# Ledger of designs, part 4: VH-VL binders against Probable pyridoxal 5'-phosphate synthase subunit pdx2 (pdx2)

Target 1, 248 residues: Probable pyridoxal 5'-phosphate synthase subunit pdx2 (pdx2), of Dictyostelium discoideum (Social amoeba) (q54j48)
Amino acid sequence: MEELIEENNIKIGVLALQGGFKEHVEMVKSIKHCFSECENKYKYSIIVQEVKSVSDIKKLNPHGIILPGGESTSMAIIASSNNDGENIFTFLKEYIKQGNFIWGTCAGSIMLSNNVDGQKVGGQSLIGGLDVLISRNYFGRQIDSFETKINLNLKFSKNNNNSILLENFEAIFIRAPAILDVIDKENVEIIGEYIVTKKDGTKEKVITAVKQNNIIASVFHPELTNDNRFHQYFVQLVLNNHLIKIKI

## First folded at step 1 (VH-VL)

Design i9 (framework fv_ivicentamab_arm2)
Fold by ESMFold2-Fast, scan of step 1:
Structure i9 (fold): chain C 248 residues (1-248), chain A 119 residues (1-119), chain B 110 residues (1-110)
Amino acid sequence: as target 1 above (248 residues)
Amino acid sequence: EVQLVESGGGLVQPGGSLRLSCAASGFTVSSNYMNWVRQAPGKGLEWVSIIYSGGSTDYASWAKGRFTISRDNSKNTLYLQMNSLRAEDTAVYYCARSDYTWLEGMDVWGQGTLVTVSS
Amino acid sequence: AYDMTQSPSTLSASVGDRVTITCQASQSISSWLAWYQQKPGKAPKLLIHKASSLESGVPSRFKGSGSGTEFTLTISSLQPDDFATYYCQQGYSYSDVDYTFGGGTKVEIK
């Protein structure tokens, strides 16, 4: 037996390279409510599927892709291997260039960043596109793992100031990167920030989530909670983009 | 007809190795998630390992380093290589399919193959 | 790893009885739980996936419910064909995957 596939579908691919991807699949499947920006959501069904290769992505032809957390070194190894006849990072770079939506969490946020603190030309492979400066293991050097509540200011359109504030959003940080700075201040929108108390007692504000056009990045793990609102946000962005493309 | 048939079970001495096979018909193993599940005589079900459609694998913590799941797409066959076998590995071993619709449920099972680890 | 506790381990019932089996996860697994039926000498058969979704060909007297940490399988009017052992299984994964089964519930006639 196969699930009934409706004609009006939004397809989400979740990159399943090692582990942690099933939590993202579950969260997308759990979406039952929508924000005020989501009109006629019941007319569109959400299809979510794990993808592990360029072939998987081409077969699914998703409207959006989630690039989960994991070890950034493992992701870079995949970028350097041609096991299925095509480099997956090269494919994703083109996928983003075509205007499709992508969301990177934790290690995924590193892979999407243009500038990685301490990395030189010829270092670890990146997908790129996101014009920020990111530190790979910021929290691991300060604190290894923690859970806290943060506020997120969700942005739907650059020309529409109708944003949604998520208060007391549960965020889990596991050996997490941190976004240290925005390079393109005109096009990168800050969604979340957090104040870190360093081991020497000083405080520093870091960025925890951003949006740049069709690229979303977060350094925490919303998929490890029971709060699917950030997944709802991503799916809504994908749906809005699809509706624009078909001129609705 | 969708079917799974296991083979390769038998008697093996402690410390020995054994390779189980699972032949699929009516569907392709490379397009599905494939699992190994075992059941000791008179006991409950215990999950062993999975190979995902893309080829990545996961294992129960007690199976890591001793058991290896693999497949041969040209033969449409799933395998379980078992090394350093112990008496407590004695069980009926089942192969089972789960697909994108039933990630947390296994909808097609083989008949099982008995592995006995004894001197 | 998730502990999956089934109760009772054994249940005696008569044809026509309402039977309820419970499954408790040591931590939240959302709705990612399946129920299986196993008869002596046979492979398990999937009854319910994602806590409450009935498999094709499974009689409507079987119902699954629950989410988070507490789940139930109910057989509304037990039939002779229903005497079997029932297992729950969680499918919720973290960094280390382990699709843990419950200990089983044997439904016996008497």
Scores: ipSAE 0.006, ipTM 0.408, lowest interface PAE 16.4, mean pLDDT 81

Design p1 (framework fv_potravitug)
Fold by ESMFold2-Fast, scan of step 1:
Structure p1 (fold): chain C 248 residues (1-248), chain A 120 residues (1-120), chain B 108 residues (1-108)
Amino acid sequence: as target 1 above (248 residues)
Amino acid sequence: QVQLQQWGAGLLKPSETLSLTCAVYGGSFSGYYWTWFRQPPGKGLEWIGEIYHSGSTNYNPSLRGRVSISVDTSKKQFSLKLRSVNAADTAVYYCARGYDFWSGYYFDYWGQGTLVTVSS
Amino acid sequence: EIVLTQSPGTLSLSPGERATLSCRASQSVSSSYLAWYQQTPGQAPRLLIYGASSRATGIPDRFSGSGSGTDFTLTISRLEPEDFVVYFCQQYGSSPYTFGPGTKVDIK
């Protein structure tokens, strides 16, 4: 009688400063088990926890972190005024440099970008690392919320041999940014695109999700749906990274 | 639309190796567990094993020493080999698509089935 | 391995009646990891219910699933002629994935 009991754990932190962090926690909690890619039958359980400070992150010691949507300027101000004397953003920069996985959605995708359209020297703080140009107010006030289905080409390796196509994935866009350009075309992989129909009937393709090594960014809100497959994808990337580090 | 077609030899003698292939037409091959089942006449289904497009496999422990599943992503095909067959291996064999990204748990598309008879 | 028991083995009913099929697990199974299938003799199984209660795409609303722990139920509210076939439950919360022996819904 073989029971699948919690043998090994993958820990995910969700930055809980503002925005949709509760929905992200609920989506990750809906993932009961994930299979490892090793032949020795390892199965990992997922632990997810809200984090609000550098102290919270250090205590949890997560294998991956999710940065949810919200007001990117407000999040930057809150992060930089951290009461434990450490800047959360400077901590996350180092967390990323150490090879840990991070996923930013909506406002989180802005915070991870190296280049923000219209950003001036002395503007809001960014975490950085993702080599794209992003617009924080692309769709504007009149078209700032809509829902559609998109296809996502999920990337596990640069060879495309381990890519997964998610068809008809439900995507909710709320005051959505848009990725305007990929700066490092060799290392940034496009996961999602969306065709925007303009007032004149002209169609334009917009980038909605990318991966650059251990950085994932998306401009839509999968946490507001009942489809946890993008969260499953992120957790699998985290698990794969962990298994590589322990040489399985 | 997705369709699975399977083929292979249906008549075997004890000690021979069963070899079946399943081809996937339409839809995406990536992101699913491709799975083999069998059903002895008048009995329930038995899960044999599953394979991901990356080549990662999981097998039923009762068959682990005799079974192997392989994948050819360029042809969108996956194959079952079961070694050292005996009369207890007589069954209809099915290939199927596992819907769960994390586990091949429920199965939404099935092949037509192949009757395999092991006699004398 | 988790053993699934289905009862009754054969259920004899008339068109228009309600069918209630039981599946019992030898140990607790999360409701998230239980499925029901329909099988016409000589054909591959057809997915009806997954996650104990979620109807698969294209499945009529007369089919419903319920249950938790060790006890699960498939209900067919008004039997149609095509429903007089075999039904299997399946658990996928523990490896190996296992199926019940089936319940045959037979015409009276």
Scores: ipSAE 0.000, ipTM 0.400, lowest interface PAE 14.7, mean pLDDT 80

Design p10 (framework fv_potravitug)
Fold by ESMFold2-Fast, scan of step 1:
Structure p10 (fold): chain C 248 residues (1-248), chain A 122 residues (1-122), chain B 108 residues (1-108)
Amino acid sequence: as target 1 above (248 residues)
Amino acid sequence: QVQLQQWGAGLLKPSETLSLTCAVYGGSFSGYYWTWFRQPPGKGLEWIGEIYHSGSTNYNPSLRGRVSISVDTSKKQFSLKLRSVNAADTAVYYCARGIDYEWGSYRYFDYWGQGTLVTVSS
Amino acid sequence: EIVLTQSPGTLSLSPGERATLSCRASQSVSSSYLAWYQQTPGQAPRLLIYGASSRATGIPDRFSGSGSGTDFTLTISRLEPEDFVVYFCQQYGSEPYTFGPGTKVDIK
């Protein structure tokens, strides 16, 4: 007997060059609950795989990719050294332009941002696409590292006012960037914010997570907690996008 | 094409630290999980831990607090240190290359070192 | 941790016969998260099968794997003299990775 091939799966790639990629894989594997009927209604299964090269991504053909945090300089060096002549971040730029979903967290959010505070436009962008102004090491300059509870307003469709509020979401900030401003106010949706109290006693509101169409960015580390709801959210976005594409 | 060669002290006294090194010849060092296993005489294999070329490690909880694995990417080597050894640590120790399974991020092991017999006796 | 048991402990057969080796897990393992290894006495293990059913590079087609959930099988369709060695299964569906105790294939 030959094994039948099942087509009903959602494939998630996790870029495994540096950072918390193993923790992201475990969080996706732990998903048993969907915010909508992702498995029951459409009978899709979730598969997740580490990807280390353009070849890995092409072989997996993922519906969505997670770009974990890490040191941006180290990630650039690793990508340049290990891509066998194909630049992985150039590939990801085209992957995003084709309408596929990507989620960058911590350093990954910097890689996706078009504008970095204290840099010339495009000067340190490896991938780009996200129209925000992001500050490197913002929380590291004001505070060393911290864990707190935040509320997240999850956005699924730009034309749908329906959102899901995640209350008391555990957020870990480790030398984290902060999103300072939204450049494209029409297309960038704010998911999370946080009020920072600086050492001098002044308070500043910063953005901790955004969505721009198929690009998701967050500056905290949900993969270091026991709460997989943000991973559920990303997978749900990927599934929704896939269902739209195949409905034609 | 890929060959793993390992070396280190084979005879230890209780409370000493085991130190083994594995060198990789041929093929790429980056992009793989470099892994240590042990096999007590007449028994099955036990996973000790793994290290990625970046230095990220995972260890078997049963060896918690006693094990460390390090990597030297310039030399294409990785090393095992197991401290405070006792007679239960007597085994053949193997290094191996871990490959991510196509469908997931867990590992199977395609190339193995020759093994090092480690005996712990007073 | 997931405990693997292998049966039989020793399988006595003649060259040319079919060998069927069983591996059972204490908890469900995805069918894709199991590997089989061959070990000649005094040597390191050799990968035979990964993902429950995929043959590793250079492994003869007489070796095949099957199974899912908690029950997995390694089959050797026609034993060659060099096949009379020890076989181990390994799960990698969760950490720590664990191995079975082995099945020894003995010559009659």
Scores: ipSAE 0.000, ipTM 0.389, lowest interface PAE 19.5, mean pLDDT 80

Design p11 (framework fv_potravitug)
Fold by ESMFold2-Fast, scan of step 1:
Structure p11 (fold): chain C 248 residues (1-248), chain A 118 residues (1-118), chain B 108 residues (1-108)
Amino acid sequence: as target 1 above (248 residues)
Amino acid sequence: QVQLQQWGAGLLKPSETLSLTCAVYGGSFSGYYWTWFRQPPGKGLEWIGEIDYSGSTNYNPSLRGRVSISVDTSKKQFSLKLRSVNAADTAVYYCARDYLSEYGFDYWGQGTLVTVSS
Amino acid sequence: EIVLTQSPGTLSLSPGERATLSCRASQSVSSSYLAWYQQTPGQAPRLLIYGASSRATGIPDRFSGSGSGTDFTLTISRLEPEDFVVYFCQQYDNWPLTFGPGTKVDIK
């Protein structure tokens, strides 16, 4: 059974440095079916494993990686250590450049962003790759946490313009960042938005989820709900990428 | 308290199209896969196919491309169509809910006996 | 497709006895994707066990599942009168989903 599993599986790594990594692992484990129609839904088993070092990632050789929420500064310090002689963030930058899929949520979305509001050049270490401007603890300046329903326009392929609308998706925001602006308007696709009502009664629209090719970012915590559809979406993107690479 | 109720024509002639509908009462419709099974008299169950709230489907290839499943999320209903029926399609047909976290089918419709005869 | 065989086809026992039902797969099945169902004649199946060994909600503790690879077992530790019905195993590790032909637990 081990040999058959190793031959036909989709491997997802969850970065287990800090935050809600256990909840993400359980959500991925709850996935049984393809999100969209798929002739291959049972050809591949889903294997999900916590990873906390470059050695762990190399051993698992995952097709996709989830970067969970947590405190981004602490995560960056831990990830920037020379554990096993290799920097995790440097490894992930190369992993992304090779076309592998990555999804960052909350703190993970900050780490994937190229521009962080109020951060000086040479400040906190970032993985980068995502051409957006993100604000840390944006909602925490107005409210510590809240739960609301949002609409998500899930994007599968930019070239084919394949997308699925999820209406009234339950989103939990906990000291959440917000994506303030899209820098590369041609390649960054908006998945979700939210209208914030400020203390003075004015309204501001912020971005809550985006996709840029093989990089997905969200500022809410789907791993804290009973709805695994965003995890299904990510796994489907990983599976589609794998099937394209091996020509099935 | 989730309940599935199904209906449709039970008597068919060879070459006709079987059409069955399943309605979901109580609970959430999204976040689940909705599935059709059949059971010929005195035999085991055969999986026909499934659909989710977005309309994404997967089918058993043994049904030779004769099957389609559709969903109406506003009514919380999903329907089975099986084309070009013959005597081998005589069976009790069941709809069921697939609950991902339990990896099994936890709620079932009452069943519909479909008989294909001249 | 994965073919499931169940043995025995009929198991004749008395109330209070232990029942052991076998399900064998034509190729390896991950234990995470093996389920057992109970069916009373004329009624829809009822989920008993999923993931080879996890009891479904509301299922009495006299039902237990075990096994891995190609060999799986459903055990009923002390048969109650309502347990004398048909049992099916199902795999959902490989597509299409398949069921065994059933084992009838009959009263002696």
Scores: ipSAE 0.000, ipTM 0.381, lowest interface PAE 18.6, mean pLDDT 80

Design p2 (from p1 with heavy chain G98D Y99L D100Y F101Y W102G Y105S, light chain Y97W; framework fv_potravitug)
Fold by ESMFold2-Fast, scan of step 1:
Structure p2 (fold): chain C 248 residues (1-248), chain A 120 residues (1-120), chain B 108 residues (1-108)
Amino acid sequence: as target 1 above (248 residues)
Amino acid sequence: QVQLQQWGAGLLKPSETLSLTCAVYGGSFSGYYWTWFRQPPGKGLEWIGEIYHSGSTNYNPSLRGRVSISVDTSKKQFSLKLRSVNAADTAVYYCARDLYYGSGSYFDYWGQGTLVTVSS
Amino acid sequence: EIVLTQSPGTLSLSPGERATLSCRASQSVSSSYLAWYQQTPGQAPRLLIYGASSRATGIPDRFSGSGSGTDFTLTISRLEPEDFVVYFCQQYGSSPWTFGPGTKVDIK
């Protein structure tokens, strides 16, 4: 029974070092249906667990990992100092290179980015992989915290012309970063944007969510709402990837 | 824009149950934790517990066996029950909005406070 | 679990002077997750500072916060009459959230 369960489970790990991890766990647990055929077609169950160490990740062997928001500096320190004897960020770099899906929210999006505005070489530890320029505290310089509705263009595959539009998605921004630019314009797909009206009346467009192959990043906090559709989207990406792997 | 208003019985005898309710007017109720605090006369604040709008709770371990918090999302209300009160529970009780960030919380809107006195 | 101590218990100053209030934690506060509140007699606390150094919306720039680890400071650069009230620090780096006992800023 255990072996059959393992064969038909989608496992999601939530990094439980700092920042919003309990809410992400609850949101994943609340998923009854996946986007575009998940529930009955493949008969998969969703398992979600907190992970705090390389050992936890190896035991769970998750198909996808969520990196929550929170203070990225503190998360980097905890990750590099854990008692498991292995650096969790080094492990996650390899996890991503192996084609496993990862989603970073808020501080997690900073940790996944290759280019952080104002950060010099040798600064805060990053996982990397996402080829964007991100500003750590863009919205805190404009508006500390706010709630708004945004539209999201969900991307499943670069070779598929079909995308799903989520209209009026409730987004909460808490001292949020913003993605200022896409460096690899060929491989980075924009999921969400937000238009900021500056004090002088000019408008600036910033990016709020992107996908680069198996890396997903968002700067808002969907885990603080009642809307689990972005979590559904991530789980669907993980499921699609798993199905491709088992066919190969 | 956001206002919290609280009410409940302020005079209790030892062994009775304290019951307080907090209502949220204006703003969004969903997407926040809602929290109870108390402040004994002349002392600092003590966190009692919190509730997410979905009903998930976290309590201060010191009060865990006696406290429960519930939520009514349709009324935008949340309530505190503290069982088996004694004189040490005499305090001003506050409800507040939890402006959640990362693994922790700080609090931006507060109710007016309710003085609770426990005496024979 | 984290115990906060505030010093001094009472700070006696005159309007126009600089106030420096200390908050010390019994163990390191993760991510500098520390807030400061002002409490006027008979009223609920008012948020001043969060994340050790970020001013809350509507708070005058005479209030500033600093510190990390176990040592945190609230500074009021030039005291106004309405500032002679009680101030509390609060940590949210570790559950349960805890508050200091307060520092009263009193008129000399």
Scores: ipSAE 0.000, ipTM 0.416, lowest interface PAE 14.7, mean pLDDT 81

Design p3 (framework fv_potravitug)
Fold by ESMFold2-Fast, scan of step 1:
Structure p3 (fold): chain C 248 residues (1-248), chain A 119 residues (1-119), chain B 108 residues (1-108)
Amino acid sequence: as target 1 above (248 residues)
Amino acid sequence: QVQLQQWGAGLLKPSETLSLTCAVYGGSFSGYYWTWFRQPPGKGLEWIGEIYHSGSTNYNPSLRGRVSISVDTSKKQFSLKLRSVNAADTAVYYCARGEWLDYYGMDVWGQGTLVTVSS
Amino acid sequence: EIVLTQSPGTLSLSPGERATLSCRASQSVSSSYLAWYQQTPGQAPRLLIYGASSRATGIPDRFSGSGSGTDFTLTISRLEPEDFVVYFCQQYGSSPYTFGPGTKVDIK
């Protein structure tokens, strides 16, 4: 079993289709240490690279992939393009199905969601897998854009035995989507929530981040802050999954 | 209605540091990239760099190492510093507002500052 | 870097005529990150079109944009006197963000 763990690298791919992919790459590169609450028995180096095609993903063979925000229609067009007969959306669906970790932020969270409010059949191509109902431009309708500090309850296992509370986490919302409901209440874990005060004075609670097994989704932009703790969280999940796969 | 006002030294000697500031009046400061461009006399526009409200920056590789952009969120201002200037840095410098997620182009611009580098 | 080329360099027309301006990219550009600007001499650029085809706030409906991939077009359906200025295309989808060299719309 020791021979199976001699490769001490965790590889993260960032889909460089459009949006904040460079900011995500820099945030992952800024990670110096794992969370102290998460056990890391091995000295692993983090390797992060931009990926633009199925070929890039296969060459890197990443343990986890970040799907950044951006204009969702343009991302769908780019991601659904064939490259020597291979479609990136089809590849990502299989990548997720095989138990590899993926994190979608903003437009990426929409791409991963099974239910999009107001989505017409045959409209935008989606990756799917995440059992939530998401609204595309929720904050654009209620609140244009804003920055605030929120609390996040990070989930490492279904048992909540290793949950970490992030206090005063900087969250930037740019005409963001919002997760309106959880469809699979057994398997979807809520990481973050926010109370929105609408123009009519009514208050509505919306979900800002969730985890469903190997799928993580967030509607804010941690890559635009100086706080890399959400990126640390994702990398730690990827590392934990790798250790499970090699039976460590 | 959002307006950008910019100021700073317009006359520099070679080797000096250019310092320009842009102030945002009206509207939200958060949720946007605040960007610097320049235009040499009779030429096209060149992107210098951008900064998000949080301080995250992206720079044109051709100017990386000489350029820094900073924000002062309490004053709703952002500033450009360009080190070791020479005659090729003579241009009109503009600040502008952009949004990268649902990119709406640069919809609000400062008035421009003519910077001349001569000895 | 993505190089944008604009053609023609100068377009000589009369008021009331239709203007068609081309912008070509050296590699594929997401339409969401292609914009067109108008610049009057001595003034800052003014955003006309964003997302290749969406008209910016306050821009007259005689201005329209189209295109995808590497080929983009700005159309002015009926030139007004104030339209005889310089037009630039821009991409903001890949760093460094780049502008075309401009097309000058000149009065015949």
Scores: ipSAE 0.000, ipTM 0.421, lowest interface PAE 14.5, mean pLDDT 80

Design p4 (framework fv_potravitug)
Fold by ESMFold2-Fast, scan of step 1:
Structure p4 (fold): chain C 248 residues (1-248), chain A 124 residues (1-124), chain B 108 residues (1-108)
Amino acid sequence: as target 1 above (248 residues)
Amino acid sequence: QVQLQQWGAGLLKPSETLSLTCAVYGGSFSGYYWTWFRQPPGKGLEWIGEIYHSGSTNYNPSLRGRVSISVDTSKKQFSLKLRSVNAADTAVYYCARETYTYDSSGYTYYFDYWGQGTLVTVSS
Amino acid sequence: EIVLTQSPGTLSLSPGERATLSCRASQSVSSSYLAWYQQTPGQAPRLLIYGASSRATGIPDRFSGSGSGTDFTLTISRLEPEDFVVYFCQQYGSSPYTFGPGTKVDIK
């Protein structure tokens, strides 16, 4: 029975160390099987569970993992502690290297980034893998917290010229980071951008979401809205990867 | 103002099922998690579980699959069922609303409105 | 699960005195996810402090919270007669949400 579930289900783990993990679980539970009205007779159910340890991740064996927002410093401290000699961040580095999909939002996007603006030697531990420069407190310094509608260009396969435009997507920015620059311009695809009006009246364009192969990062909180389309996008990426692996 | 009222059977025999209902008056029902807690006499609070207005649930693993929470959005009510009760389940049971606020430091979650409590006694 | 310990278990003081209550977590808890509650006998808990230091609506300014990491404190600057009740700390950063065992503030 559990073996049949493994064959016909997409399993998503949500890292539940601290932060907005519950809202992410709720959003994934609200998804239909396909992003844009599935007509396929090959249907998969979505299973989502909180994971707090390497043991939890191994037991669930998820096809994809979401790293939610929260206080990145607190999450890094918790994650750096050992549980019978296993470190969660070290495990996630290998999880990503194996080609599994991961999505970091807000604090999670910081943890996935290779370059953090203003970070001192010996600062917060990172998972890494995403080749961008991210600013930890960009929106907090320029704009405290705000809600706005943004457009997102969803990217699926590097070989497909077709992208899906999500229009009027509700985005909530809370002490949000901002992606300032793409380091690997060949492999990092920009999903979202936002124009910020600074205190001196000048305008600056910042990046709010990117995809690099099996790594997705966003700096807003889609889990605090009633719009599950970005969660649908992530699950669709995970499903597509699973179908390739089982060669159906 | 928001007010939570709860009711249900207070006296149970071992092996019976506890059933409690919480009704929400005033304010919005949608967009919140609705939560159950319990407190054995003279002891601290224990979280039982929560339900989102859409019906999605999260439970305390310590209850070993005995717990079920359901929601009726049209009546603005949510209900707790706890199966196979024993003397250790004797407690005052509370329903509560979970909300959050956010500012430049991030989001903060808390329980702002509570029901009056229901004393549940399990005895033979 | 995160275990919260509270000290002292009982604090015996007189009206007008300052009360300091401690809460320690078995692992680091973001200040954003720590709350303090007051409970009078026979009543539901009342939220006092959320986010370690933010006073809830209607809570007098004699109540204040502080702390970070694993160590948190609730301070009552000048005890009033109605303050001689039980106080609980709570974390909601990790499921299952957990409470401390309580500190009873008792009259001497």
Scores: ipSAE 0.006, ipTM 0.485, lowest interface PAE 11.6, mean pLDDT 81

